# Miniprotein binders against q9h3h3: the designs that were tried, part 132

Target 1, 235 residues: q9h3h3
Amino acid sequence: EDGFTAEHLAAEAMAADMDPWLVFDARTTPATELDAWLAKYPPSQVTRYGDPGSPNSEPVGWIAVYGQGYSPNSGDVQGLQAAWEALQTSGRPITPGTLRQLAITHHVLSGKWLMHLAPGFKLDHAWAGIARAVVEGQLQVAKVSPRAKEGGRQVICVYTDDFTDRLGVLEADSAIRAAGIKCLLTYKPDVYTYLGIYRANRWHLCPTLYESRFQLGGSARGSRVLDRANNVELT

## First folded at step 12 (miniprotein)

Design pB14
Fold by ESMFold2-Fast, scan of step 12:
Structure pB14 (fold): chain B 235 residues (1-235), chain A 84 residues (1-84)
Amino acid sequence: as target 1 above (235 residues)
Amino acid sequence: SPEEIREEIEELLEKAIEKLFEARKKEREGDPEKAKELLEEVEKLLEEAKRLAEKLGNERLLKTAELLIEWAEDLLRRLERLLK
């Protein structure tokens, strides 16, 4: 059990959320400006804390693209966190079902497909494809982490509004594949992120609900999607 | 052959999933009547896939068909509330 790693990841996520974001908002910005914006802010070059040699001199927490129809609803995160503390002290079992009910009760329903890529051309190309899909209306919203000071992989997050809507999760996977993405994808509900459910969690919960692998010459969707909890192939 | 039956099941499941996506798109476009019609087609495809998976004895494909039937039923219940 690595409690330290989970705490470190949660602290990093909070810091990133609090720092300024670079946003392309398709609700107010013409789609014709996207290519110039992507060229100005390639995620492999944007640094987390700023660097004179990078596109940014100031800290950047996330690089994000909002679709024309994007309407955010984060739910009651404060109520969720209070209920989570109460649950931990109650002695009740902590299971995927309990967390799902907590999320539903507090309307914290969003989730995301995650892809982890090393800084470089593949990351920048993947992000450009995702960003175009968002601006064209095939996806709702996405963000990508800037380059970390310590190095390492960067993450692209492609959001859906309701993780309990399994068909909506699969629709997003299909759209990601249609955008030319071929790397491994995993799906995580935001409630798990808010509550610190990562790989080394003390409740031994699987930190992701779905896994998607690219399928050459496969389905029209271009992927095989596995439900991790039930060990069932969905596509 | 067992391999041909497996391919038929996979084709039926793939068609069902695409029609499920189309039904959801029609719902978002404000056409719940067309969405419901597509769901009826989905149900027929999934029932045939389930029948063939049972005959083949393939537990994984059977589980997939059963899960998709649950999803189709959930969507149908939502559309029925909207249509009243």
Scores: ipSAE 0.171, ipTM 0.638, lowest interface PAE 5.0, mean pLDDT 85

Design pB15
Fold by ESMFold2-Fast, scan of step 12:
Structure pB15 (fold): chain B 235 residues (1-235), chain A 84 residues (1-84)
Amino acid sequence: as target 1 above (235 residues)
Amino acid sequence: SPEEIREEIEELLEKAMEKLFEARKKEREGDPEKAKELLEEVEKLLEEAKRLAEKLGNERLLDRAEIMIEWAEDLLRRLEELLK
């Protein structure tokens, strides 16, 4: 987010969401087809805007895997945005608590664990592990960014239904670790994304609620999860 | 030793978390009776972890045990509603 405005980040996110997605949908596609799909579309090789030398000739916004039980529910995003504008004009304090209440009121509850990896074998291997966990039912839904035109790290997003359900957030962390992921993970509610709230915002809100660190040679769980907002260790 | 007791508490908390996840899975599968059985095991593990954490004087491990007890109580309350 260094050197970029909130406007630039919001425009990039909107463009990715509006461009076509490559989706493996376990609700309609047999699990046996996953390995071939992963081999055809490794995220380190899929280009953001298409290239005859890559797996895609046309733009790709996201590469996604939907679990068998996945049911999309974005809540009332329009109502959330209207209420956010009203809150800003009301002069009432804007705090994590007021934002949480707006999210609950408008049923905008989803959130995601984020991991950032450089393009290459480690990214593709991590994505394959996450995709298998989704198709096998340990995770609900996940997506990964395609390779950017200028290069840089790619992001894997692993979604949970309800960011207020701390056990659900921890279950997802556990499943990610069981899939062999060892990198730093951070958890962000989608309400912050829909409202365009990023790291450097005028309200001094921290959009990251949880942080997960792998502990090499540690306990059987293999991860330490911190609630950043309340400064509480959950594991 | 204090370090051995800390390791024992961490093992108890890890076992409790695994069983708590299993209880939530059984609830989602429509088996609230099995989920309740798993929660009884969770309660026993967490009470032992709490006892050892208090004996050790480790506030962080005690806090973790207490938080997990709250999660188990919340799930139990939800299951009791389903079993009505």
Scores: ipSAE 0.387, ipTM 0.775, lowest interface PAE 2.8, mean pLDDT 86

Design pB16
Fold by ESMFold2-Fast, scan of step 12:
Structure pB16 (fold): chain B 235 residues (1-235), chain A 84 residues (1-84)
Amino acid sequence: as target 1 above (235 residues)
Amino acid sequence: SPEEIREEIEELLEKAMEKLFEARKKEREGDPEKAKELLEEVEKLLEEAKRLAEKLGNESLLKRAELLIEFAEDYLRRLEELLK
């Protein structure tokens, strides 16, 4: 995707974050209520801007599940943005390493495994599996996009608190696979999202740090994971 | 023989990854002593995998072993920092 679509994607993401979220919060809600909540709000039926015929009449930006131990920390995003502008002005090479350093300096460490699925039973089933893993403590937090009016694929985001904790990123992949997920997964640090790093960016950076492919039998924990930044197969 | 050595390296790397995850699980369960013990086992497995990969001349497996050694060292460093 080109620069124009990157700006459009960033605008859509901001709008979704600003609109209300439907949240199952395991910190305050018993796990026994999860199945009823999932049945009430299947992501294939929840509409982005509301519809009398859907579960929601009002706009919904995201459908989310928070784990019992979830403690959000967004870091210093304002400081990150200022440092990014200074870096671009400096003429210094913009590489995964320099972005990693900016993220560490400003404590913008969260990241996410992404999976894109068409609206339907398979999406709802995948989301239910992820939500169960979050509530059971195998994952920290996850969200799924509602159905857009124009259609298209929906995204499930499974977050980790620190993308520089590479073993933690791999543990999340393992937990996603253990939940029965078999589709392609890609991992993106939130620093890339805040700085507008998408496909076909001007710095020729891979928009994701890791790629996970399902592998039945023989691979550790059911997946083959590639480190895009170092071009090394990890599992 | 070369293919059998490759399979041995892959088994060592898989075992190391399983023990790394076990070490992290033990740490979360409140047993950092067991986590450190498992990390020592991981180091032995990864060093053997690295040695065999060098002997085989397989650059891909060598890089994988080296990066996993780095992961184990980073985790040990984080564990020691957390326990301060």
Scores: ipSAE 0.487, ipTM 0.833, lowest interface PAE 2.1, mean pLDDT 87

Design pB2
Fold by ESMFold2-Fast, scan of step 12:
Parts: structure tokens; sequence; C-alpha cells
Structure pB2 (fold): chain B 235 residues (1-235), chain A 84 residues (1-84)
């Protein structure tokens, strides 16, 4: 991939995390205020670096909604990064199993369902559905990227607290589908993000654990979920 | 017929997943005893699905049933920790 590397993607992600976030926090804000907040900050209109013509004049890294029961636990990310450097230097094979073990050892267990949508009504509608599901308690937390300076797709991230809890991951998928989302979803553990495992990584690791596809014609479950590791459909 | 057996396996797997979600819901609602009872039913459904998948010789359905048993056993382990 010309002009983009895992290092560049990691630097972009770090910059977004460090810039201010627009947050609707259901732990401290009444749920009745959500619809007004969503109308004020549609993600297709919120700009990454601020613009007087957009809802924000200052930079925004992420737009997020925290559920009432949300309790963040990022684990020991610094210990994870130190262990990763040691692993790379050791000459030991880098596999999904070794990454999983590093994540468990350092309690870096969170993960996320990702959906990529073009700026516009469909993105804003999808985000509103996800945000309502979070505030209503069907999902724990979610965030969406602001509009990039030169355009491109935006990403909605819907988090679960433990990627090793496979049923919890599937429950989040069901809640996303119940919110009316019909696009392709992929699930990625945060350990892969922290360690810079992206689509074109040098270890040729699959960057996602699961894929979810909407079922046309109506299934009670609403989706087909594929386990990428075993290449097996779970619905 | 082979197609009828395949459909039966798929129905067993779907029912098992529905009950796994229900067991998780009961766990979150603070009822691990009911969750465990429901999970015992899940394991019976998956055991029958494996038997039929082996008889049919369908490797994909067999692998799916085996994976769901791992998930059911993981949930059972968590419930047993809650109950101690």
Amino acid sequence: as target 1 above (235 residues)
Amino acid sequence: SPEEIREEIEELLEKAMELLFEARKLEREGDPEKAKELLEEVLKLLEEAIRLAEKLGNERLLETAELLIEWAEDLLRRLEEELK
C-alpha cells in the first residue's frame, strides 16, 4: 500500500485520540437530550480540524456516546507495548495466539465492531441508531470519526469489553442489527490497533476476528456472522 | 433425506445460539442458576447436532457445532465462577 503504512495509520489514530472528543455521556446527561445532541453534531458535518461553516470551529478527534453502565478499562497498554517490542526482538513467531496471550496477560481485552460509510444521510442515520442503542443500554459505548479534510469514508466503532467473550461480541452484533444497520461489519480486538496490526501488516495476520453480513429476506438473527480464524459461518 | 438432515442440524444450531443469548441475558440479570439450566439444554442440542453432522459427513456443520460447544463451555465456566 503506496503512501500508507501501519506506522502512518497508528500516528493518525494517536492524533485523533489526543484531540478533543465530542461526547454524549449517558452517565451524567439525561437520555432526553440525545436527539438534540445528534441533530447538533451529525458526523457527516463535523469536521476533523474545525471550520466556522461546520458544527465545530475547533478540531474534533472522535464523536462518542457512553452508555449509563459504561465502565472503561483499557488494561495495561504500556506493558502490552513493551512486551510487543520484546516479542519482536526475540525472534519468536508472531501469531494470533501470541497476540491473544499478550492481550490477556496485560488485560487489554476490549474490541470493536467497525462499519465504514461515506459521509451523508446513511452515515448520520446509522450513527443515530447506534447512539440510541447505547443510551438505551443495548450497547456499552460507541464512537464515530469526524469528516476528513479531503473526504473519504468515516468509521463507526461499537465497543465490547472483552474480545475473548465470543457471545458478548455476537450480542453486540445482534444489537447493531436491531438498530437497523445493514452494512458489512468487521470485528477487531483493540490489542491489534494498539500494536499497529492493520490490513497490510508484515506478519500477514488477518486484522479482524469476525465479519457480519446483513441477511436479505429476513432472518430472525438479522445477520450471518463469519469466524475469520476458522472460516466458519455461525448463523 | 440428506437435505432434511442438514435442515434439522441448522435448526438445532440456531436454537442453541438463541438459548446461549438467553443464558447470557439471565447471567446479566443476576440469575446464574437459571442461566446454567438453560446452558445444559444448549449442550444437549449441540450434542445432537454433532451426532447428525457426523452422520451426514458435513465438515462445515460439524466444525460449527464444535465451535459453539467451546462457547457454551466458556460460558459454563464463567457461570460456575459466579456460583462459587
Scores: ipSAE 0.007, ipTM 0.465, lowest interface PAE 9.2, mean pLDDT 83

Design pB3
Fold by ESMFold2-Fast, scan of step 12:
Structure pB3 (fold): chain B 235 residues (1-235), chain A 84 residues (1-84)
Amino acid sequence: as target 1 above (235 residues)
Amino acid sequence: SPEEIREEIEELEEKAMELLFEARKLEREGDPEKAKELLEEVLKLLEEAIRLAEKLGNERLLKVAELLIEWAEDLLRRLEEELK
């Protein structure tokens, strides 16, 4: 991600969303089938554009697991985009608070914890832990990127339904830690993704709301969480 | 000592966060009255944390307590809507 522009990252995200997904849907598939599915589609081996030597011959945008209670709601993305154009034209400051209000008004509330890992055993093991937590009901939904043509780190996204529900965001962090995840986590509301707020955005906003670091001993939750917007350590 | 006061504030904030998660769990289980009772306790703990943090001059711990109050108030608003 270092050195990429916001426009380049947005184009890659759109392409991945449009390509087919490999999905384990716990709403319609018994939990007993998860281990076989994980063995068939380890994210370190699934290729972005297909390869005869990989589990997929065709392009795959994302590998996803849907929880039994998962009910997708994207909100009014069109209304959000129109309001965003109006906000930029208005000359009013573009801040985390104004973006939060746009998201609430248009019901674009979902968000995600992000973790970036190199292809290999640690990625596949982390994904398996997350997938099991989703199927067991501790998390709602998650997805992981396939291996890119050029190589590089892959991303696991663990979603919550409402980023303004701060306790829900922290519950997801705790569940991720309980699944054995020890790497750095950052939380990003989907409204930031829809509006193209990535690392090098033109408004110089921090692209994430929270940062979670593993802490052995001390915190009952197993992590230290920083509120990026307020620059305050919560635990 | 200042360090002992700091530890007291941290204990108050940690207890408040623990009770916030318990109140949220009670909300999910359909027990809004007990959830509201716990949130009243949370707010008392955080008011004491604020007084101590302000007296100590620790802006970080003060901001944490203020943020946790905001979270408690968000949950209270949700409970009030459910009670309608």
Scores: ipSAE 0.012, ipTM 0.524, lowest interface PAE 7.6, mean pLDDT 84

Design pB4
Fold by ESMFold2-Fast, scan of step 12:
Structure pB4 (fold): chain B 235 residues (1-235), chain A 84 residues (1-84)
Amino acid sequence: as target 1 above (235 residues)
Amino acid sequence: SPEEIREEIEELLEKALELLFEARKLEREGDPEKAKELLEEVLKLLEEAIRLAEKLGNERLLKRAELFIEWAEDLLRRLEEELK
């Protein structure tokens, strides 16, 4: 993220999406197979382009787990991108509200809770917890990045189907916390990813809608969630 | 005291959010009548939270309560359509 432009980040994301994925699909695979699959493909050991001694000989873009009820719907991304270009050339204000409206119009509603962890035991343990929550039905779908040759943190993405369903976003946060996750989480709608809204964007928009911090003791929910867009504490 | 009122508002908001999650679960499980009953309790808790937040002059807690009311009303409208 340091030293990277929005164009560079978008190119990396596109390459990862186009390369093969390692998928545990609970719609077609028994839940009893999950532990063996997790042991075979720990994200700290799966390499982005394949290496001798890694679990993979071929490039891997993402490692993913699909829940039993998962039904993918990416919406009309091409229509979204065309409308975005028109909006930029119109000179009209670009705000969270205008981006939300474009997303609704083009049915690009999915979003994700993001957590960034260094390669190692904590990453693998966190991913295993998330994967079990997906297979058990508490979460819909999740993916984790493979280990890059240049190093750096890896990202776990936990998806919800509709970022405008705010209670659904909070339910996912609670399920992540119940899975034992204690690190910082941020929530980003996929429309922001498709349109290149990252930290250093030219419209000075916050690249995430929510932030979740672990809270030890007290509340049964285990987290404090901030709505970044409205500047409101939700929990 | 202001701190005691803040804590009371936070407890009301936490309870309201818990009941919102339970109402959503009941709707998914095919019990919209019970979900509606819980939402009526949610709205009462949020009405008290708003009253206290206005008295305290805490704009952030007030906005949080108002946002939760919007969520509760949206879910209630959906449930009322299902019950028709």
Scores: ipSAE 0.439, ipTM 0.784, lowest interface PAE 2.4, mean pLDDT 87

Design pB5
Fold by ESMFold2-Fast, scan of step 12:
Structure pB5 (fold): chain B 235 residues (1-235), chain A 84 residues (1-84)
Amino acid sequence: as target 1 above (235 residues)
Amino acid sequence: SPEEIREEIEELLEKALELLFEARKLEREGDPEKAKELLEEVLKLLEEAIRLAEKLGNEELLKRAELLIEWAEDLLRRLERELK
């Protein structure tokens, strides 16, 4: 986020992960219940710390939808963190390639497409589209942040299981576009999140690997995708 | 003309990307042999795109073709492991 340090963003993420989540789990809940669940918990109305006027009276860290085939594998995050400390101490260059190798070695492979939207109808509509795509099997898993007391944009995260599977990352982009999403998307591997790589990091790394913009006109994929690391347009 | 060559490269890159997604889909559907055949076609299209991009002197199109070859080679190596 603009205006926040990496330390502050990491602390916020940790707090959200530790607080309760509202989950629609398609592995155990019939798909026919999704619309009622979405109506009960629109992300623009679910408050981060609870409020008598909102759907929740208690804190909510994330609102999530798990697909029927979802099988979480976070890898060896502890081993990743230890290797990261060693890398920083070693004096070796810290580059996208070096971080990619750490991620592969420790099986921390998941990543996510991020979209930031203001609280309101458009956010709730976008989340509903993403949630249906997850339950229908076009996407694997997604989550959306609750509404902060201070206001500001909320984030929808759409996960893929392996960021090194570049075609899989682009397939997720296509599925997001097919769900009717037209806003800017950026793709971030979870290894960057675990290691605190955000905007204005001290290693001057781009915090995202890909950027997707809705394509007005005849693009078959519905989007223009930029590889940020190589500075190359892919579509 | 340079503009005609640019259009030809873009058509080759677009077709290569479409066939990459088709090869990927065939892999998921349990048809790695057909996926491999499509990847061989992808590599031929991308080699031609590289030749034309070098002739045109367009570094951006050259880098796009090289990156897509890397993706095709990654998928091909995965398919070869599957076929063992």
Scores: ipSAE 0.379, ipTM 0.761, lowest interface PAE 2.9, mean pLDDT 86

Design pB6
Fold by ESMFold2-Fast, scan of step 12:
Structure pB6 (fold): chain B 235 residues (1-235), chain A 84 residues (1-84)
Amino acid sequence: as target 1 above (235 residues)
Amino acid sequence: SPEEIREEIEELLEKAMELIFEARKLEREGDPEKAKELLEEVLKLLEEAIRLAEKLGNERLLKSAELLIEWAEDMLRRLEEELK
């Protein structure tokens, strides 16, 4: 954003990942406790660095819901980073295909649908819908950012296991739409995040693979999904 | 008429996607025979979508239909191996 460098944004993202998370883990917690947990920790009220007047007095990096079948596999991130440095030194072209192959080789396959919403009722309602879909098994895992002290939009991240599984990415989009989400969604593979590829990158790569737009009175799925790299409409 | 053809293609692609998702669900639930049956229907819908997209001259819809055929054929191949 205005006023921040890429290095500052990367540092803030790293701090959020390292700070404590508020987690509803459906693998160990009964689904009947979800509504009370959502009421206790609405994302519009949970503050990034803590506030005695909010649900948290201490810093919170992320608010997350893990599905019953969730099995985290980040792959070999260290191997990915080493191979990325070697690739940059090699003079080989850096393209979406090269990054895809690097991700496959190191099993760094997860990705996520992103939605940005202003703090308030609509954000909390959207998050509750996503959280219920995760606990019910329609989605695997999701996170939402806490409210920043300076304001701004918050982000909901809905993860899929394998960004190369296009049908799995589309199934997640369909489940998000079924949860009542109508805003723009963009899909980013985690490999881009681990390698620091954002909107203004040296290789002019588009940081998103897919874009989903709500169809007003449209298809049964409720969305139109575009493969941005190949300019192919998937739905 | 071009608008009617475009609408027909979009309806065929929507139906095909719904059946692909249902086939994937059936495969995960251990019913590969029914998944295969749905994918055979998917291929028929997509062949018609390709025919209409070529007639309309719409490259985007043609590419979408071709991509879905690729996915359906790949899934069908895996299911046929599983059914051996």
Scores: ipSAE 0.160, ipTM 0.621, lowest interface PAE 5.1, mean pLDDT 85

Design pB7
Fold by ESMFold2-Fast, scan of step 12:
Structure pB7 (fold): chain B 235 residues (1-235), chain A 84 residues (1-84)
Amino acid sequence: as target 1 above (235 residues)
Amino acid sequence: SPEEIREEIEELLEKAMELLFEARKLEREGDPEKAKELLEEVLKLLEEAIRLAEKLGNERLLQRAELLIEWAETLLKRLEEELK
């Protein structure tokens, strides 16, 4: 059951990555055009497979915003996957540490803060805030899933370039909170996504490294961040 | 009171985090000398946080202060390399 769900999620992710994306690229597009673009493509209305009644008639895999300084570095994903296959047959332990070392060796260092929201005003408002933070330079890049035909929650992904840089991960969390986001956030390194580490994986690894909760009580801090696997408070 | 001391420690740790973020921003903007000056202030704040956390006997706050020192020292080492 859990295995089937993980395989289904991986297949859906691959399909979304391969389908066309709607992109606002701040490297080539003036920031003054962002509000019109957000109004044209609210994620609650953009359909995954296209519909004449939606903003898109053709399939859309992701809606993304690239920052002016965005410079993608996905690392050697093919080398990572080959090494992962070898690791699984080698008899070496499968732990967070060994996966971290594989990621470092193959330069697959990116990761992302995830938030899941129901389709509607709250999702569109959250996405607009994130998109503005990206265009203004507080975040590097973000994407949001389109609306599936069956409904369900949509996901906003806010990327950082190095999951081993804990301060960089916290800087992104701070920027997300400054954009007005108050929902639960979880952080997942892309190496876990590429290797299929989801909930209830066979290695019993926690699928996310950090969680961020909006801090209640009006303190100067926007959030409390926890290292979930080690049960260590970072803020 | 223990609650007042806890709030003081949390305030010191939050200020240290703010300055760590500012030091990293200055490094990215090409000002490692000013970033290093901020890190010296960070270490001073963290020394006081440790003193108070030990006095309070709060292991979680002590652990947080120790993590921030590790981060500050890592950044300081990188900045010293850049300043060569």
Scores: ipSAE 0.270, ipTM 0.707, lowest interface PAE 4.6, mean pLDDT 86

Design pB8
Fold by ESMFold2-Fast, scan of step 12:
Structure pB8 (fold): chain B 235 residues (1-235), chain A 84 residues (1-84)
Amino acid sequence: as target 1 above (235 residues)
Amino acid sequence: SPEEIREEIEELLEKAMELLFEARELKREGDPEKAKELLEEVLKLLEEAIRLAEKLGNERLLKRAELLIEWAEDLLRRLEERLK
């Protein structure tokens, strides 16, 4: 059903990861340089494959901001993939809990809040807010996709280092809201990305763990968060 | 009344969530013993929330309290590593 779409999405993701990234690295670059960097590389203008009329002449896979404390840890992805193959062969049920255990065993713990926005001022403004929150230490790391050749929505990914640290996931949501973001957010653990859990997957799993909707006026957290897997409202 | 019981449960759950964030912050700051004390209080609040939710017959609030117990237990396991 979703075989072709999942294959295409996986191929696109691999290509983007392999192409060069435009990075503001707060570990080595003064925070005072961020505004100039954001003005130079607005996501709505940076093109995926380069264009004489854009800020980039060469392909760009992602535009990213690394916080001062950012320490990348992908875990044991190869071990995860081998264990996944064994699990599928074993005939054991494939559930959110089983995938969570697989991720813990192999230390593949990172995850991300996702937001999709059309190219334009609102995207660039949202990205600038997220980037400032990362550099100021309220968020750990974030990236945004460049503009596709055909046009279409771009994605901002705001990472947390451990999806099993549920309070940390909620803290990141709160920080995103504090940065002025009002659109729908969904949270996806990277283990789901590595294992190809997308919409309409063959195991009928929800591809995201949480959903956050902006809430106006007086809410301490600024949002309503739903645990999608357990169908429980958290706020 | 059912409305008063619902309000009590929601207040207990909100207080539990507040203390969960406080315990996580204490763990981060290197005070796992105080964090453990707060988590013990969280579990007490959530036990009261479960009792009231069962009395009210509200599955939504019951599931929310049960999920927060899982969160508190996960944080306790992380603290056990640091305390030992």
Scores: ipSAE 0.466, ipTM 0.811, lowest interface PAE 2.3, mean pLDDT 87

Design pB9
Fold by ESMFold2-Fast, scan of step 12:
Structure pB9 (fold): chain B 235 residues (1-235), chain A 84 residues (1-84)
Amino acid sequence: as target 1 above (235 residues)
Amino acid sequence: SPEEIREEIEELKEKAMELAFEARKLFREGDPEKAKELLEEVLKLLEEAIRLAEKLGNERLLKRAELWIEWAEDLLRRLEELLK
């Protein structure tokens, strides 16, 4: 079950990445066109595999917004994967520090704030707020999953370029809160995603580094961010 | 009083946070000299926060302030490397 679940999730993620994306690219598209694009492609209505009643007739893997300054840098993922295989074969202990070291060595530094929302107005409103923050330059890039055939919650991913840059991670959280987002947020480095490390794994690694909770009227930042590893509230 | 000291620590932390975000923004916009000036101010504010937290004997506040100093120092080092 555990092995099957991880394998199934990895296959589904790969399929989504390989299928076409609906992209608003602020590097080549005027910001004035964003509102019309958001109205045309609300994530609660865009279907994963296309539907006559949806905005899309063809499969859509992700709906994404690229900021004006966005420059993709996945690092050396191939080298990372080779080093990971070697590490597993070596019998050396696999720890958060070892993963961090591999990520730094291979420049696989990106990470993301995740939020899960049910299909509907709240999801579409949250995505619109995030998309505007990206186009305005407060966030670098974001994507949201389309509506699954079986239903369930959709995910919004808001990326930062370096998970070791703690201030950058917190700046992104602040921008998400400023966009009106009030739900629970969790932060995961992409190195864990590329290596297929999920919540339950044999190395007992926690892929979530930070957790952000909305604070109603109390904090100047609008949120409380917890460093999961140190169990310390940073805001 | 302990309550007044806690309020002062939070004020120092909030001010340091705002300045740190502004420094990051300036760095991204290509103004590293101004970003460096703000980060140096951030370090001073956080050092004072640590001093006050030590008076209270609050371990979590101390650890929190230490993490913020580490983050500011990391950003300052990156900025200095870029300026070379």
Scores: ipSAE 0.005, ipTM 0.470, lowest interface PAE 10.0, mean pLDDT 82

